# Ledger of designs, part 21: VHH binders against UPF0159 protein Ta1429

Target 1, 206 residues: UPF0159 protein Ta1429, of Thermoplasma acidophilum (q9hib2r271to476)
Amino acid sequence: EKVRLIKYSNEREEMQKVLALLMYPFAEDASGIISRIKAMELSEASAILERIRDLRKNRRMKVGRPFEAVNYVFEVTTNYGAFRDLQRHRFLSIVRKPLTVSYGFDVPPIIAKMPDLSEEYAEAMKDAERVYRIIKERYGAWIAQYAVPFAYRYPVVFTTNLAEATYFIELRSTPQAHFDLRDIAIRMYNEIKSVHPSLAGIIKFV
Key: E = the ipSAE of ESMFold2; O = the ipSAE of ESMFold2 at other seeds; V2 = 0.75 times the mean of E and O plus 0.25 times the DockQ between their complexes.

## First folded at step 14 (VHH; framework vhh_3k1k_2)

Design w4 (from t3 with F109Y; at its last look DockQ between E and O 0.79; V2 from the best seeds 0.00; counts 0 for: pae O 6.9 > 2, grease 26 > 24.2)
Fold by ESMFold2, look of step 14:
Parts: C-alpha cells; structure tokens; sequence
Structure w4 (fold): chain B 206 residues (1-206), chain A 122 residues (1-122)
C-alpha cells in the first residue's frame, strides 16, 4: 500500500483534547474543562469543529495549535526523489531503510505514455537491479544501495499531527503539485477521513 | 460474534440509484464508527465512506462525494449507503466494515461483511 495510516487514536478522545485546548484560555482551571468536555455530546463537539472550519477562508489560514495534539503515524512507500521532497515538511520521527530494489520502481507519467520508451526504461531498471544484487552479495546492502536508481521505492515511517497534515495536504493536493506528492497527499487525506470523519472536516482546501 | 450482512446490491443503469444496507449484530452498534469499502475486479479495495458514532460526521472519498450518502440507524443496528448518479466506475463488491476495538494503545483490524455486488452497465 503506498500510504498506510498505521497509528491513530479514538476520535472522541482526540476531539476532546482539541476542544479542551481551544477552551483553556477562557477557564480558571484545566481539570474543570476536561470534565465538561467529557460530558459533551458528539454532535455538539462536531458543530464547534465545523465553526472553526468555516473561519478558515483560504489555505494560508492555519488550523491552529490545538490541532497539533492529534497525532498520526504513517508508512509511505515512494521513490527516493519524492521522499526527499516529502522530508522538507516537518515530520518529527522518521525511520528509513537502505535503498533497495525489493519494492519495485515508479515510471514517470510522461514515460508511461510512450510504450517504446517505457520498455527501455524498464530494461534500465532491470540492469540496475542486476548490479545491485551482485554488489549486495559481495559487499552488503549499505554499499549496494548506491546502485539503486531514484525511481525505486522504499517504505518510510513517520509521525505527524493534524495541523501539519492539514498544511501538507492542502498544499500538495492542488493540480499544480508534483504528481508523486499530490498522490501521497490525497491518500493521506483519505486515510484520515476514513478513521476521523469529524476531525477531517478541518481539512478544507483539498 | 460480530456479524455484518450487506444487502441491496444489484445491476443498475448509469445514472441510476441504489441503496445498500448492512445489518449488524454481536456488538454495541452505537459505540463504533462504521465504514463502506469497495473492490473492483483486479483492483485494490478502496475506502468509500465513513460515519462517526451516534449519527456524527460523515466523510467520503472524493470520487463519490455528492453522489453517495452514508447514514446509520442505531435503533435497527443498520448502516446504509445511498448511491445516486451511478457510473460504470462504481461497479464493485461493496463491503460494510465495523471499526476495530481500541485496545492497549492500538486499533485492532476492522471486522468485515461478505460484500454485495453492484454492477453499473451501459
């Protein structure tokens, strides 16, 4: 799977955390707010989130720091070139593997439209795989990774929060975004919507 | 024993409508989010729609947004998918899914029904 959401928390609990942080500036005491939020009906909590969504008039208006409290762990399998661009965004914890030929490679859309060129491209990737396997047998995976073209994929695991994810998704989901990052952004958006349908409403400009 | 039984799949013409139902038993229905997925021949299963607890918020995959509506009836332990303006691309087996339990800091895998076939001909 190109994008997997591998860790998330109960949506009601996450909504309660966000609401508590939103209300904290208006309270004498943090513990009293938590009690009141726990008693709140889910429909009422959702209505408050909808109002916050409505206040965002364009993608340059950020969702606010309370949404940093909602955390996700993603695994993304993508080519190395796209990963370098992805890494420019703030992901707080990244676990990587050495480059390898084991996860297949991507064919750029312009090449994919040209059957003759696609065949030549695939043959070049097979040649690189052959060299990689020879080097790996002799010198191990760390050295062999230098024979892996950037088009090959590898999985990475990283964490993010809903505020950062909203920024990334809204930035990279536009038709003008590079195809690899746009695909990742749309898939992340769908993963969040599938598990957090109420909170995902804050992601407005997709 | 969790049981999810989908029904309502049929052959329909493009532009037509269809309502899928999923009867649920073996768990406290109101405590769980419910989801619909679909799988076309030769393709990966894809998420279609989700509905939160207690008639809360809904969310949709972009290709079905505005055409499909997920709803739930907690008194009948049933989740529905109303599908309007159907296209040939909507042809798939549709699966109802119950959100897994949140145990020890992680969600267990979703529970799945057997699926119901939706075919949109031309």
Amino acid sequence: as target 1 above (206 residues)
Amino acid sequence: QVQLVESGGALVQPGGSLRLSCAASGFTFSDYQMRWYRQAPGKEREWVAAISYEGGSTAYEDSVKGRFTISRDDARNTVYLQMNSLKPEDTAVYYCAKEGDYVWGSYEYDSWGQGTQVTVSS
Scores: ipSAE 0.344, ipTM 0.762, lowest interface PAE 3.7, mean pLDDT 85
Fold by ESMFold2 at other seeds, look of step 14:
Structure w4 (fold): chain B 206 residues (1-206), chain A 122 residues (1-122)
Amino acid sequence: as target 1 above (206 residues)
Amino acid sequence: QVQLVESGGALVQPGGSLRLSCAASGFTFSDYQMRWYRQAPGKEREWVAAISYEGGSTAYEDSVKGRFTISRDDARNTVYLQMNSLKPEDTAVYYCAKEGDYVWGSYEYDSWGQGTQVTVSS
């Protein structure tokens, strides 16, 4: 899969944390707010989040620090060029595997339009795979990665939070964004929606 | 032991409607989010809709918004997917999924049903 959501917490727990942080400035004591939120039905909590969503008038209005309390781990598999652009965003941490030939390669659109060049390109990628496998067998994956062309896809694991994810998704889901990043942003949005349907409502400008 | 049993898949004409059901057992149904996924031939499984705990929010993949409605009945431990204005592109095996448990330091994968086939063609 191009984008996988590997780690998240139960939405009820995450909503309670966000609401507590949002409401704390209006309370005399943190424990009183926690008690109120623990007693709150999910529908009431969702309604509060919907009202907060409505207050955001445009993409430049950030969602606020309480949403940093919701954390995600994603695995994204993409070519090295797109990975370099992805890592320029302020994610909390990033871990990657050695470069490998196991995830296939991308063919640039201009090459895909030229049958002769497409065939030559695919042959070059197959040759690189053969060399990679020889080196890996004898010297291991870390050395073999030097034989992997950048057109090959690479899985990357990184962490983020809902505030950062909202910023990235709203920035990169626009039609003007590079196709690879736009596709990743939309897939991340769908993954968050699938596990956190109430919290994902804060991601407004997709 | 978690069990999810989908039903209601059928062959329907474009523009038609269909309601899928998912009977759940082996867990406290009201404590969990429920989801629908689908898998077309030769494609990866993709998310379709999610519903939070009873009284909570729903969310949909863009291509089904306004046409599909997810709902739940906690008294009957059942999740539904009402599909309207069906298109040939909706042809797939549809899977019901239970939100995974959080276990110390790790999230478990969703639990899945066996799937039910939906085919939309003239």
Scores: ipSAE 0.072, ipTM 0.586, lowest interface PAE 6.9, mean pLDDT 83
ESMFold2 (binder alone), look of step 14: mean pLDDT 80; pTM 0.800

Design w5 (from t3 with E108Y F109E; at its last look DockQ between E and O 0.83; V2 from the best seeds 0.00; counts 0 for: pae O 5.1 > 2)
Fold by ESMFold2, look of step 14:
Structure w5 (fold): chain B 206 residues (1-206), chain A 122 residues (1-122)
Amino acid sequence: as target 1 above (206 residues)
Amino acid sequence: QVQLVESGGALVQPGGSLRLSCAASGFTFSDYQMRWYRQAPGKEREWVAAISYEGGSTAYEDSVKGRFTISRDDARNTVYLQMNSLKPEDTAVYYCAKEGDYVWGSYYEDSWGQGTQVTVSS
């Protein structure tokens, strides 16, 4: 699995939290908001989210701070090059393992369709594996990391929220995005849709 | 205990239609989101569709959007998957899934049925 959604919360509760935050500026007090939200049917809540979706005319129009209240934890297994690009996004926290040759490597699509270049690429990766194993034997795994090419994969755990996830997904799902990040973005989008079908509607520009 | 029993899988021609059903028992059906997954030979199980509680929304994986429709009947404790415009790549075992219990800020693993085979072949 390249992208796993490993922690999320009940959608009904998350929708109530978002709606309370959206409605607070227009309310007499906070207790009145809670009462109104608890009485609201799920269909009414979904309709409000759809109206907010419709107001966003382009991806530069952010989803707003109330959506920062919806939190996710993802595990992504990706190459180190893609990881470097991923960490430039405002994820709340990131935990990674040492680089290794144990999870295999990625072959870029353009290389994969050129047989002679694909063979040369695979040989380069095998050469790097040989060097990694020599260094690991002599100096240990920590130092051996420096012999691991960026194409090799490893798992990363990070936290994010729906507002940041929306920004990342809408930015990186475009055809212009680097192929690795685009794949991650689409897979994150599907993971969110599978557990939060109503809230995922706010992610518009995919 | 939780039981999910899928039915309606069959051999069908490309372009055909099929409706899968999932009869649920052993839990309060209306309290849970329901999902469909599928697994083709040699591939990972993949999410197909999700339906939220009554009055909520549905969502679909991109390759089935516009062709498949998930629905639920809470009075009959049943979730459905209407599959139209079937293609050979839709061939898979289809699994019904119950959203896992949410306890102490964590979801427990989904519960699964045994699956029903859908084969799309000329």
Scores: ipSAE 0.422, ipTM 0.795, lowest interface PAE 3.1, mean pLDDT 86
Fold by ESMFold2 at other seeds, look of step 14:
Structure w5 (fold): chain B 206 residues (1-206), chain A 122 residues (1-122)
Amino acid sequence: as target 1 above (206 residues)
Amino acid sequence: QVQLVESGGALVQPGGSLRLSCAASGFTFSDYQMRWYRQAPGKEREWVAAISYEGGSTAYEDSVKGRFTISRDDARNTVYLQMNSLKPEDTAVYYCAKEGDYVWGSYYEDSWGQGTQVTVSS
């Protein structure tokens, strides 16, 4: 629910595309390599991917451009701070919608420990929701979003590819990353593993 | 119609082993990836393991890696989860899932079984 993989394609098809692009420089022509790859058993294809994974010795060794052929769409529901940091990744094609009150809000831990402040915080959030709904009914969601406090969560949709996802996941899964982005990176990794168990092997440094 | 029936859930002590089975029908089993999920009380359903077509690659969530093994028998339309070194934290309802249908270059959400209860306690 915090990270949801919305769109992905058939793993066999994606593996075949990647392998064709990896092998093309060494082929006499494209038609021969495409036919050979379409006939390839999954175990042989997986073995080639494992060899490529093994050649990566550290996070700085990028996966090859052929892995850009594998595309994903993610929906991430997060607070504005994490969204701001996601936007810094220029190689992610991010699409967002107007802020809304529909997904609840985060309470900072320090406020949650103080009952008087916690009640005051909740009252402020309720006031903002009331104003949001009035403005939305009268002027629509795009104008109403300016009444939404940054503590509110909202879904962000972005598209990426396996090469970019590998880079993001390996960068942001490190202990030095902001805890929200680290959590998002690990959840993205698990989503990819769940649908592309063979291809996910290229994501090595998590 | 797709049917997935999990079995093998039981009460076991910590450190024990258990094998879950999922009998599948209503689709061409060998054409789909199969997955296991679990849901503990008060928690979201979480992915546990996946296995690709034709006995291809497997993948595991980190907390079960090295302890659980997913496998499939395409002749019997069955996917298995061998669970070793069980911990109280593994207590959950375990669900078998079929990879969603492929339409227009994308997959729909998985199809699910009814689940089987695994309880690990002393």
Scores: ipSAE 0.233, ipTM 0.691, lowest interface PAE 5.1, mean pLDDT 84
ESMFold2 (binder alone), look of step 14: mean pLDDT 81; pTM 0.808

Design w6 (from t3 with W104Y; at its last look DockQ between E and O 0.96; V2 from the best seeds 0.00; counts 0 for: pae E 3.0 > 2, grease 24.5 > 24.2)
Fold by ESMFold2, look of step 14:
Structure w6 (fold): chain B 206 residues (1-206), chain A 122 residues (1-122)
Amino acid sequence: as target 1 above (206 residues)
Amino acid sequence: QVQLVESGGALVQPGGSLRLSCAASGFTFSDYQMRWYRQAPGKEREWVAAISYEGGSTAYEDSVKGRFTISRDDARNTVYLQMNSLKPEDTAVYYCAKEGDYVYGSYEFDSWGQGTQVTVSS
């Protein structure tokens, strides 16, 4: 799978936490606001989040710090070129593995349409795999990674929060984003929607 | 224990409509989000729609948004998927899924039904 959401929390509890953080600075009594939010019907909580969504007129209007309290762990499998671009988003706390040949490689679309070049490309990748395996046996995986072409895929795990995920998704889901990053952004969006359908509403500009 | 039984899958013409049902038992239905997934032959299972607890929101994968509607009836312990304007690309086995339990700071994976086949002729 290209994008897996591997850790998330209960949506009702996350919604309550976000609302508490949004409202606490203006509350007369901290325990009173928490009690009120815990007693709040889900429909009212959802309506408040919908109003916050509606106030965002464009992606330059950030969702706010309370949404940093909602955390996710993703695993993304993509080629190294796309991974370098993903790494430039410093708000992602990335845990990286050494490069490997185990997850296959991507063939650029222009090469895939040319059978002779596609065959040459695949042969070059197989040659690189042979070199990688020899070096890995003799010197270990960290040294061997230098034999891995950038077209090879590998999984990376990163943590993020809903505020930063919203920023990334809204920025990279646009048509002008590189195809690989756009696909990752849309898949992350779908993963969040599937588990947090109410909170995902804050992600507006997809 | 947990049982999810999908029904309503059928052969239908392009542009047609179909309503899938998922009868749930063995858990407190109102405490869990419910989801629909689908899997075409030779392809990975993909998320289609999700519905939160009573009073919460729904969400859809972009290719079905505006055509499919997820709903729940907590009195009947049933989740539905209304499928309109069906296309050949909607052909798949459709699975109902129950949100996993939240245990020690992590969600267990979803529980799944057996699936129901939807075929859109072309």
Scores: ipSAE 0.438, ipTM 0.804, lowest interface PAE 2.6, mean pLDDT 85
Fold by ESMFold2 at other seeds, look of step 16:
Structure w6 (fold): chain B 206 residues (1-206), chain A 122 residues (1-122)
Amino acid sequence: as target 1 above (206 residues)
Amino acid sequence: QVQLVESGGALVQPGGSLRLSCAASGFTFSDYQMRWYRQAPGKEREWVAAISYEGGSTAYEDSVKGRFTISRDDARNTVYLQMNSLKPEDTAVYYCAKEGDYVYGSYEFDSWGQGTQVTVSS
């Protein structure tokens, strides 16, 4: 899978936490607000989130710090170019594996259209795989990764929160965004919608 | 044991409508989010729609938004997918899914039905 959402929490609990953080600065008594939010029906919580969504008139109006309390872990498998652009977004943490030949490689469209060059490209990739395996056997995976061409894909695990994810998704889902990043953004959006349909509503400018 | 039984799949012409049903048993239906996925032969399974608990929100994949509607009837332990303006691209096996249990600070994998075939051809 190109984008996997591998960790998320219960939506009702996350919504309650966000609402408590939104309302706390305006409260006489924090304990009273927490009690009322815990007693709140899911439909009322969802309606408040929809009103917050409606107050955002453009993507420069961020969703606010309370949404940082909702956390996600994603795994994204993509080529080096897309990864470099992804890392420019300051997600909370990034965990990487060493480069390897196990995830396959991309063939540039220009090369794919030329049968003789496409065959030579594939043979070069197979040669690189052979060298990688020789080096891995003798010196281990960390050293062997230096033989992996950048056309090979690799997985990256990163953590983020709903506020940062909203910013990334709204910025990179536009038709003007680089295709690889737009695809990642839309897939992240769909993953969040599939597990947090109420909270995902705050992601407005897609 | 969790049981999810999809029904309502059929052969329809483009522009037609279908209503899929998913009868659920073996768990407290109202406590779980429910989802629909689909998979065409030789392709990856893709998410279609999700519905939260009573009074919660729905969400849709962009290509079906405005055409498909997910709903639930907690009294009948059933989730539905109303599919309108069907296109050949909607041809797939449609799966109902129950959100996994939340244990040890994370979700277990979803539980799945066996699916129902929807074919849209002219």
Scores: ipSAE 0.427, ipTM 0.795, lowest interface PAE 2.9, mean pLDDT 85
ESMFold2 (binder alone), look of step 14: mean pLDDT 80; pTM 0.804
ESMFold2 at other seeds, look of step 14: ipSAE 0.365; ipTM 0.741
ESMFold2, look of step 16: ipSAE 0.406; ipTM 0.791
ESMFold2 (binder alone), look of step 16: mean pLDDT 80; pTM 0.801

## First folded at step 16 (VHH; framework vhh_3k1k_2)

Design x1 (from w1 with W104Y; at its last look DockQ between E and O 0.92; V2 from the best seeds 0.00; counts 0 for: pae E 4.6 > 2)
Fold by ESMFold2 at other seeds, look of step 16:
Structure x1 (fold): chain B 206 residues (1-206), chain A 122 residues (1-122)
Amino acid sequence: as target 1 above (206 residues)
Amino acid sequence: QVQLVESGGALVQPGGSLRLSCAASGFTFSDYRMRWYRQAPGKEREWVAAISYEGGSTAYEDSVKGRFTISRDDARNTVYLQMNSLKPEDTAVYYCAKEGDYVYGSYEFDSWGQGTQVTVSS
């Protein structure tokens, strides 16, 4: 899978945390707010989230910091060029492996449309693999990394929260974004929606 | 042991309808969110729809919203996908999935059925 959501929590619990953090500054005490939120019907909680969504008029209006309380872990497998751009975003952590030839490579769409050129491209990648393996045997995997073309895929695991995920998804889902990042952004959006449909509503500008 | 058995896949004409079923056993069906996924030839498997156990809330991938309806019958331990206005791009193997157990603040991975083939002729 190019994008996997590998850790998420119960949506009602996450919604209750967000609502408590949103409402606490305006409450007389915390215990009253917590009790009211626990008693709240799911439909009422969802309606409040919809009103917060409506307050966002454009993608430059960030979601509030209470949404940082909702955490996710993703695994993304993509080419190294896209990975460099991905890591520029404010994620909580990122765990990566050394570059290798083990995960295959991407063929650019314009090359994929030309069968003879696509085969030549694949042979060039195979040549790079051969060089990688020679260097790895003689000098080890760490040095061999530098022989890996950027088209090769690279698995990474990162943690993020709903506020940062919203920012990334809304920024990179636009037509102006590079195709690889746009694809990752849309896939992350759908993963969140599949497990947190109410909270995913805050991700407005997809 | 969790068991999910999909059925109802068929060859249909564009604009036609199908109802997929997923018979579930080996767990307390009413306690779990259920999901449908699909995988078209040569493509990654993708999420289609989800239905919660709490209040029956539903969610859909944008391309099927308004055309597909997920539902559940807890008495029969069955989840359904009603597919209307079918298009050639809906051609795929459709998989039923059970959301994993919630342990120590996170969900285990989903359990999957074997899938049922839906083909929308061109």
Scores: ipSAE 0.409, ipTM 0.793, lowest interface PAE 3.4, mean pLDDT 87
Fold by ESMFold2, look of step 16:
Structure x1 (fold): chain B 206 residues (1-206), chain A 122 residues (1-122)
Amino acid sequence: as target 1 above (206 residues)
Amino acid sequence: QVQLVESGGALVQPGGSLRLSCAASGFTFSDYRMRWYRQAPGKEREWVAAISYEGGSTAYEDSVKGRFTISRDDARNTVYLQMNSLKPEDTAVYYCAKEGDYVYGSYEFDSWGQGTQVTVSS
């Protein structure tokens, strides 16, 4: 899969945590906030989140630090070129596997529309695969990875939070974003929505 | 053992309607969120809809919102997907999924059914 949501927590628990953090600056006592949040009806909690969504008039208005408390782990399988752009974003941890030919390669859309160039592109990728396999057999996978073109895919695992995910998704889902990052952003959005539908409402500018 | 059995997939004309069912057994159905996914030929699995166990709140992928309705019948251990205004783009194998157990602050992966084929053509 291109984007997998590997780890997330119970939405009600995450919503309660966010609401407690939002209300703490205006409360006299931390234990009192926790009690009021636990007693809060689901409809009231959802309405507060919806009001926060409504107040965000543009993507430059950040969702606020309380949303940093909601954490996710994603695995993204993409070409190395797109990964270099992905890593420009602040994520808590990024872990990758060695470059290999095992995950296939991407053909840029412009090349895919040109049959002669598409054929030459595919042949170049197959030549690189052949060289990779020869080097791997002789010198091992570590050395062989230097023969892998950037068009080949590989998985990367990273940890992020809802505040940073919102920023990334809203920035990279725009029409101006590179198609690889736009696709990743939209897939991350849908993964979050599938497990945290109420909290995903904060991600407004998709 | 968790079992999910989808049914109701069929060949329908564009603009038509279809109702999918997913019979669940081997777990306390009312305690779990249920989801529908779909996979068209040569494409990755895509999330379609989800329904919570808490008051039945629902969420939908944008392309199906307003056309599809997820529902659940806890007495019958069944989740449904009512599909209206069907388009050729909706052609796929549709899978029912049970959200995994919540263990030590994390969800295990979903359990999946075998799928049911929906084909929308003239």
Scores: ipSAE 0.291, ipTM 0.729, lowest interface PAE 4.6, mean pLDDT 86
ESMFold2 (binder alone), look of step 16: mean pLDDT 80; pTM 0.803

Design x2 (from w1 with S57Y W104K; at its last look DockQ between E and O 0.02; V2 from the best seeds 0.00; counts 0 for: pae E 21.8 > 2, placed apart)
Fold by ESMFold2, look of step 16:
Structure x2 (fold): chain B 206 residues (1-206), chain A 122 residues (1-122)
Amino acid sequence: as target 1 above (206 residues)
Amino acid sequence: QVQLVESGGALVQPGGSLRLSCAASGFTFSDYRMRWYRQAPGKEREWVAAISYEGGYTAYEDSVKGRFTISRDDARNTVYLQMNSLKPEDTAVYYCAKEGDYVKGSYEFDSWGQGTQVTVSS
């Protein structure tokens, strides 16, 4: 699977945290706000979130810091080029794995258009794979990663929050974004929407 | 869950042509490399051709280069093998294969269908 949402919390609990943080600056005490929010019907909580969504008129109007309280863990399997671009988004906390040959490789489009070069490229990748497997058997995966060409794919796990995810998804889901990042962004949005349908509404410009 | 159904195998004379098809289901077809393998009686299964998830990269076993063409139609979830200038040594059961995946902490090799018989008379 290219994008998997592997860790998230109960949506009602996450909505309660966000609402508490939104309301705290205007409250006389925190305990009164928490009690009110715990008693709040889901329909009332959802209505407040929809009002916040409506106030965002464009992508430059970031969601507020209270949405940083909603956390997600994703696993993404993609080529190293797309991973480098993902890594450049400093708002994502990425846990990196050693490179491996187990997930296959991608062929650059320019090489793919040249049949003889494509064959040489694939043979070179297979040669690197053989060297990787020899080194891995003798010295382990961490050392063997030196033999892995950048075209190989691998899974990466990263953590993010709803505020950061909203920024990334709205930036990279636009038609002008590179296909790899756009595809990842749209799949992340669908994963969040599947488990947090009410909170996903804040991701407006998808 | 993964299903691969090969078709189009037949008996042909040397120099003839066949087009094999493989209908795929149970996975997101466009995300995977697809391959063709073949197995002659009493021999191990051997790789024949591969095509990338972009559809632009293709690779062929040396004995079929210039004679076979792999292609894919992502809208129909189908991979094809156009086989021209067939020789008696091309006689085999042909399998399409989905690139292996990571499942439950282990790596799978390619998944295969039931195969389709290609026989080239001599």
Scores: ipSAE 0.000, ipTM 0.083, lowest interface PAE 21.8, mean pLDDT 79
Fold by ESMFold2 at other seeds, look of step 16:
Structure x2 (fold): chain B 206 residues (1-206), chain A 122 residues (1-122)
Amino acid sequence: as target 1 above (206 residues)
Amino acid sequence: QVQLVESGGALVQPGGSLRLSCAASGFTFSDYRMRWYRQAPGKEREWVAAISYEGGYTAYEDSVKGRFTISRDDARNTVYLQMNSLKPEDTAVYYCAKEGDYVKGSYEFDSWGQGTQVTVSS
């Protein structure tokens, strides 16, 4: 899978945590807020989140720090070029593996539409795989990495939170973003919606 | 043992409608969030819709919003996907899924059915 959401928590509990943090600066008594939020129905909690969403006029207006309390672990399997762009985002904690030929390769969309070029491209990738195997046998996997074209995929696991995820998704889902990052961003958005549909409402500019 | 059986997939013309069903057994159906996914030929499996067990809240992938409706009937242990205004890009095998159990602070992966084929073409 290109994008997997591999760890998330119960949405009701996460919403209650976010709401408590949103309301705390304006309250006399933290225990009163906690009691009220624990009794709150999802519909009321969702309505408050919709008010927060409505106050954001554009994607440069960041969601507040209370949304940092909602954490996710994602695994993405992507080519090296897209990975380099991912690691330039300072807010994501990223754990990566060495380059390898084991996860297949990406074909650029323009080439994928042309059968003759697609076949030639695939043959070039197979040649690189053969060289990788020779080098790995002789010198080991660490050295063999240098024979792996950037089109090959490998898995990356990263931890993020809803505030950081919102920023990344809204930045990289625009038509101006590189295709690979835009695709990753949209898939992350849909993964969050599938498990946290109420909280995903804060992700406005997709 | 969790069992999910999808049905209702068919060949339809563009603009047509279908209703998919997912019969569930082997768990307390009313306690679990349910989801629909689809996988088109040569593509990755993609999320389509979700429905909660509490409050009946629903969510949809943007390309199907307004055309598809997920619903559940807890008395019949069944999840439905009403698919209207079908387009050729909706062609896929559709799978229903049960959200996993919440164990030690994390959800287990979903349980899946075998899928039902939907084809939209002239």
Scores: ipSAE 0.446, ipTM 0.803, lowest interface PAE 2.8, mean pLDDT 87
ESMFold2 (binder alone), look of step 16: mean pLDDT 80; pTM 0.801

